# Miniprotein binders against Guanine nucleotide-releasing factor 2 (C3G): the designs that were tried, part 7

Target 1, 226 residues: Guanine nucleotide-releasing factor 2 (C3G), of Drosophila melanogaster (Fruit fly) (o77086r1339to1564)
Amino acid sequence: KSLEIAEQMTLLDAELFTKIEIPEVLLFAKDQCEEKSPNLNKFTEHFNKMSYWARSKILRLQDAKEREKHVNKFIKIMKHLRKMNNYNSYLALLSALDSGPIRRLEWQKGITEEVRSFCALIDSSSSFRAYRQALAETNPPCIPYIGLILQDLTFVHVGNQDYLSKGVINFSKRWQQYNIIDNMKRFKKCAYPFRRNERIIRFFDNFKDFMGEEEMWQISEKIKPR

## First folded at step 22 (miniprotein; from v5 with L16F)

Design r6
Fold by ESMFold2, look of step 22:
Structure r6 (fold): chain B 226 residues (1-226), chain A 120 residues (1-120)
Amino acid sequence: as target 1 above (226 residues)
Amino acid sequence: SIQDKLEELKERLEQFEKELRELEKRLSLDPNDEYLREAIEMLRWAIQMLDRAIQRLQNGDPEAIRLLKLALLWIEIALEFMKRMLRKNPNDEKVERLAERIKKLADELERIADELSRIL
C-alpha cells in the first residue's frame, strides 16, 4: 500500500511540476516576483501543504502507539519515493518528520536513526553534495527538489555579469544556466508510468486539511510538556 | 558536408538578425513590454552563440555542436517569452508571425546540429 501511496503522490507532483514554465524560474531568480510565476507558486505551495498535512496526521492522534505507526508508514512511503526519484515529495515528508513539533516527541531509537539517515541526502555542509551526486546519477523519470534549482539560478544570476564588456556576452554564465535548465527540462518531459487511483487521491484531499504552525506547537507541547 | 552546414548556418544567422531587428522595431512601440525585452535579449545571446559556433565549425571543432545546443535553448526560451506576451496581446499578428518564423529557423538549426553530430 505504501508503494501505491508514493506513486499517487508522485503523479500529483508531476502534474504540477510539468506545468512550470522556464520563464517562471528565470524571472523568479531575477526579481522574486510571485505574480509572474503562478505555476511555480502552485508547486511550492503543494510541497508545503504536503509537509504540513503529514505533520497534522501524526499530531492529531491522541495515542502514542498510533503516532509511531503513522510515522513508520511515512518512512515506508519515503523509501518508495526515493526509489522512484521523487526527491521533492521525499524532502517534503522528511521536513515533516524532522520538524520541531514532531522531532521533539520521544520516538523509538529505530525511528530516530532512520530519520537521521534520511537527512544525509540533504546535508548542506558541502553545498548539498550528497543530493547533487544522487541527482547526477539519476535517470528520468525524476522530480528534483525545486528549492535548489531556484537557489542555483539565483546565485548564477547575482554572481555573474551578463556581459564581460560592451556587447560581449558572458558564455560562462549562459552555460551555467543551460546546465540547470536543460536538466530541469529533461525531467519535465518524462512521464511516470503510474495509473491514477481515485480512492487514494480522494484520501489526500489535495493535502488541504492541515493545522497552522502555532496550533501544531501547542499540540506538541501538550503531548510532551516543556 | 561540413562546408554545406557552414553555409546553412551563415544564412540562418542572417535570418535571425533580421527577425531580431523586426522585434526591436515592435518593442519601440511599447518599450515597457517586459516579455519582448527578455526575448530580444535572449536572441542577442543566441546570435553570438551562433557566430562562435560558425567560427569553431570552420576548424572542424565539435564545440560547434555544443554552442548550437546552447543557442537553441535560448531561442526556445525567447519563444516562450513571446508566447507570454501574446497571451496578454492575442491580436498582435506581427509578433505572432515573427514567433512562427523564429520557430521555423530554430527547427532548421536543430536539424543542422543533429546532422553535424553524425559527421563530427
Scores: ipSAE 0.740, ipTM 0.895, lowest interface PAE 0.9, mean pLDDT 90
Fold by OpenDDE base, fold request of step 25:
Structure r6 (fold): chain B 226 residues (1-226), chain A 120 residues (1-120)
Amino acid sequence: as target 1 above (226 residues)
Amino acid sequence: SIQDKLEELKERLEQFEKELRELEKRLSLDPNDEYLREAIEMLRWAIQMLDRAIQRLQNGDPEAIRLLKLALLWIEIALEFMKRMLRKNPNDEKVERLAERIKKLADELERIADELSRIL
């Protein structure tokens, strides 16, 4: 069941990721205008909804053993997602497990160690070195983490002028953009060989069933007072 | 020669940039002006990249192939911006015809880059 869930998450991610056009990521890196990037926005919204949905599924459980069972299930799903190169859903679920309201609760040592090991992939102190290396070694099909693509494109845009002098382009800037965009294009061309399972997709219900951050904190503090 | 073919492609691309600039002058009040400006700018970049590739090729420098791939990417992105224009204005036959011609050029450039990759 965990494998099937991971496959269906990956299908949904792939459907949204393939719709993102290259102009959208370039425009967003330049001016952050959401109206010009509707497919990009939908993909980002999907990521956030999935994270909030996972948090809500855990926090709504009153029994500690049931919460642990759900966390362990998400860990199993994440392991499958990593194997199928779906970094988007992997990181969405990781963001749920590493969120303040959930992380502060008492967990078995094994759960804490697994979550910590997953966080090593996206260690910001190392500028996502482990993730970048893993991505470089990845062959399609793959769903990359879009947040880093946008960050890198924004960094290149802000850090470099378009022209070195009047009429002379900045080749360095264009090569840096090329390296990012070419990799993204490579991943957009490949499909996952999974079949759609309407029962599981209906179960997700577009991940719309989530609570707000304030409510999550209230529940967390009720479970484990400060 | 491959060099002659690349020079021809460069000249055609320069003509396309000129035609798009002429279109921009006509559409000065159109909300699609941003996408057109982006497309024109990217074609300008591609022309300079092709120019440098041709220069490097004269010396047998493998860097020429990388520059062709760079130019190709920016031509493809320019085409994507033109497609965005067409979605807003589906009846713009002039933009559609230009996009088709640019696509043909991109395909030719890709074939040349692939051929060079086998030789160099």
Scores: ipSAE 0.864, ipTM 0.935, lowest interface PAE 0.5, mean pLDDT 92
Fold by ESMFold2, fold request of step 25:
Structure r6 (fold): chain B 226 residues (1-226), chain A 120 residues (1-120)
Amino acid sequence: as target 1 above (226 residues)
Amino acid sequence: SIQDKLEELKERLEQFEKELRELEKRLSLDPNDEYLREAIEMLRWAIQMLDRAIQRLQNGDPEAIRLLKLALLWIEIALEFMKRMLRKNPNDEKVERLAERIKKLADELERIADELSRIL
């Protein structure tokens, strides 16, 4: 069942990812103007909603054993997402399991070790080197982590001038952008061989049923007082 | 055959320069059109990339192929910006015809790059 849930999450991600236009990503890197990047906005909003939805599913459970059962189900879903190269949903769920309100709750040692293992993929100490290497070894189909694509394009834009002198373009800047965009385009052409399951899609309900950060902290503190 | 590709590239570069100047003239009628400004700047970049590709190809340097692919990316993105301008101004037949001509030139460049990959 967890495999099919991962497949349906991946279908939803792919539908939104393929609609993102390259000008949207480049314009967002320049000025972070949401007005000019509607498809990108929908995709990043989807990431955040999925993460908050997962946190809410765990925190709403009154029984500690039920919370552990649901965390283990999310872990199983994440393993399937990693296997099908859906890094975006994988990281959305990892962000949920590693969030403050969730992380501070006392979990079995096996759960904490699995989450720690998953976090190695997003180790930021070497500029996401582990993730970048995993992605470089990945064949389509794949949904990459959009947050890093946007971060990389932003850093290239702000850290490099367009011209080295009057009329002389900065080829280094153009190659850096090329490498990011070409890789994104390669994955946008991906087709996943999954069929839509309307029962599961309706269960997700567009991931809109989630609590705000303040409410999640209040519930977390009620479960485990400071 | 490399000499044939050199002459083809030089012809296409000249044609891209012509289309760029027509697009610059169109921008002068509406100087604040952000999408046309982006497209023009990217075509200017692509022209320098093509010029360097021609220089490398004269020396038989396979870097020419990488430079062609770089130029093709930026031409493709420029065309996307032109399409966004046309979505907001669907009756601009001049920009539409310019986009069609630039697309045909890009397709010809892609063919040349593919053929060079088999030679070099």
Scores: ipSAE 0.713, ipTM 0.889, lowest interface PAE 1.0, mean pLDDT 89
Fold by OpenDDE base, look of step 22:
Structure r6 (fold): chain B 226 residues (1-226), chain A 120 residues (1-120)
Amino acid sequence: as target 1 above (226 residues)
Amino acid sequence: SIQDKLEELKERLEQFEKELRELEKRLSLDPNDEYLREAIEMLRWAIQMLDRAIQRLQNGDPEAIRLLKLALLWIEIALEFMKRMLRKNPNDEKVERLAERIKKLADELERIADELSRIL
């Protein structure tokens, strides 16, 4: 069922998210060195794999009706993910449905409208305002979108000096970092009350079964020529 | 009393400064230790934040509590960097002892902040 799949995705996300150490996100914001941030990298890779996996699951289907059925299934899963405050897997699946190879295919109006409505949450033109508002109103448990945390920390790092003068710290910079990190810490402390389903976990198979971007484009163009 | 808490905070500040000096001595022996450098920097920030909190508390300013929370976060992160050092060098007894002392001071600081939150 779509709910059960969403619960298992959330369990996997929670396991990886809780392992991320605060030094990892701070170091990554400074130098973007993956080697210093192994748990952060694993979490980011998991996000990407899930997105590519979802794209691949859709594109490998030869029948248009079966593709539509799978897209509708992902939409149902996303609705459950959103309800359980898992923004990570929600956005991973959204990135799949809104990807060039998938989006260019002909979909029913209802699908296009649903995907568009989901994109409104992460509208970059508004600096993720809707997402930030939703996150601010969210009580744990929650899996936040790590990409925005990293972006915000990077922005704070680049945009502010560490010191105002010799020996005087930039308090504003430290408060901005505090607000981001404290919010992240708040979500790391809470567990989801879901039971592990090994059948569904095995079905995901660590989301390793995906095709590359080039292959996805080739298949997409075969389905719908340019 | 608030005055008693001020004196406690001043004592903790002096203790953090002492631990910082010990870390700086360690860095002088291994200047390429990135995690140690980060821990030292964050502890320096926390000390300045604690000093500002003390100054604000002397004036009865409730912002003092927020500054204590800010200091605590950076102390916690410094400790996480020290844990990373210990994962690379598990037998570094000096770093372990420093981390334990800093952790104890942080716990005491948290206690004082909580107590102040009940008074302010």
Scores: ipSAE 0.853, ipTM 0.931, lowest interface PAE 0.5, mean pLDDT 92
Fold by ESMFold2, fold request of step 25:
Structure r6 (fold): chain B 226 residues (1-226), chain A 120 residues (1-120)
Amino acid sequence: as target 1 above (226 residues)
Amino acid sequence: SIQDKLEELKERLEQFEKELRELEKRLSLDPNDEYLREAIEMLRWAIQMLDRAIQRLQNGDPEAIRLLKLALLWIEIALEFMKRMLRKNPNDEKVERLAERIKKLADELERIADELSRIL
């Protein structure tokens, strides 16, 4: 059922999210060095694997009606993810549905309209204003979009000097970092009340069964030639 | 009373300054240790935050509580950097004892902040 699938995706995300250590995100904001941020890397790789796994599940289907059925299933899962405040998996699946190989295929009007609606939440043209508003109104438990946390910490680092004068710290920079980190910590502390379902977890198989980008494009072009 | 908390806070600041000097001495033996360098810098920030909190508390300004929360975050992060150093150097008993003492001081600062929030 789509609700239970969303719950299990959220449980897996939460397990990885809680392992991310604050030094990892701060060091990454300074130098983007993956070797110093192993738990952050695992979380980011999980996002990418989930997205590619979803694309592959759709593209491997030869029948157009079966592809539409699977897209509708992912849309139902995304609605549940949004309601339980799992923005990270929500964006991974949205990235799959909005990817070039998938988007270029002909979809029924209802599917296209719903995907457009979901894209409005993460519109980056106003510094993610819609997302930031939604997040500010969100109570734990929540899994936020890690990409924006990292972007914000990077901008604070680059855009602010550490000291105003010799030995005098820049309190404005320290408060900006505090607000980002404290919010992240607040979401890390609150657990989701879901029970592990080993049948669904085995079905996911760590989302490792996916095609590469070139193979996905080849299949997409075979389905709908240029 | 506020005056009692002010005296406790000044005493804790002196203790943090002592622990920072000990950590700086340890870094001098291995100046390229990136994790200790980060922890020391964050403790230096926290000391300035505590000093400003003391200044505001002398005038009864509730911003002192905000500044204590800011200092506590950076002390917590400094302790996390020290833990990362200890994972790479698990037999460094000096840094381990320093981290334990800093954690104890942070717990006392949190108690002081909680008591002040009930008064102010």
Scores: ipSAE 0.708, ipTM 0.889, lowest interface PAE 1.0, mean pLDDT 89

Design r6
Fold by OpenDDE base, fold request of step 25:
Structure r6 (fold): chain B 226 residues (1-226), chain A 120 residues (1-120)
Amino acid sequence: as target 1 above (226 residues)
Amino acid sequence: SIQDKLEELKERLEQFEKELRELEKRLSLDPNDEYLREAIEMLRWAIQMLDRAIQRLQNGDPEAIRLLKLALLWIEIALEFMKRMLRKNPNDEKVERLAERIKKLADELERIADELSRIL
């Protein structure tokens, strides 16, 4: 069942990811305007909803053993997501497990070690080196982490002039953008060979069933007082 | 021959410059069209990249192929912005024809790049 869930998550992610147009990521990197990038916004919203949904599924369980079973289920799903090169849903679920309200709870050593090992992939102190290496070695189909694409494009935009002199383009800037966009395009062209499972899709219910951050903190502090 | 490809690239460069001028004329009539502005900017970049590719190819430099690929990407993105314009105004026959011509030029440029990859 964990594999099937991962496959259906990946199908939903792929449908949204393929709709993102290259102008959207470039415009967003330039002006941070969500209205100009509706497919990008839908994709990022989906990421956030999935994370909040996962957090809510864990925190709504009153029994500590049931919470632990559910976290272990998410870890199994994440392992499948990683194998199928779905970094989007992988990192959405990781953001749930590593979130303040959940991380502060008491977990078995094995869970803490697994989550820590997953966090090593996106270690910000190394500028996502492990993730970048993994992505470079990845063949399609793949759903990349869009947050880093946007960050990299923004960094290139802010850090480089468009022109070196009057009428002479900054080739370095254009190559940096090319490398990011070309890699994104490479992953957009390939489909996953999974079949749609309507039962699992209905179970997700567009990940709309989630609690706000304040409610999550309240529940967390009720479970484990500060 | 490399010389034949150089001549083909120069012809395509001239054609891209012609299409750019037509887009710039349109921008003068509608200076607030953001998508048109972006398409023009990217096409300008692509033209400079193509020009650099031609210069490198004159010396037999394989870097010319990479520059052609760079130009092709920015032409593709320019076409995507033009597609956005057409979504706003589907009956704009002028933009449609311009986009079609630019796409044909891009296809020819891709062909030339592929052929050069076999020679260099």
Scores: ipSAE 0.879, ipTM 0.949, lowest interface PAE 0.5, mean pLDDT 93

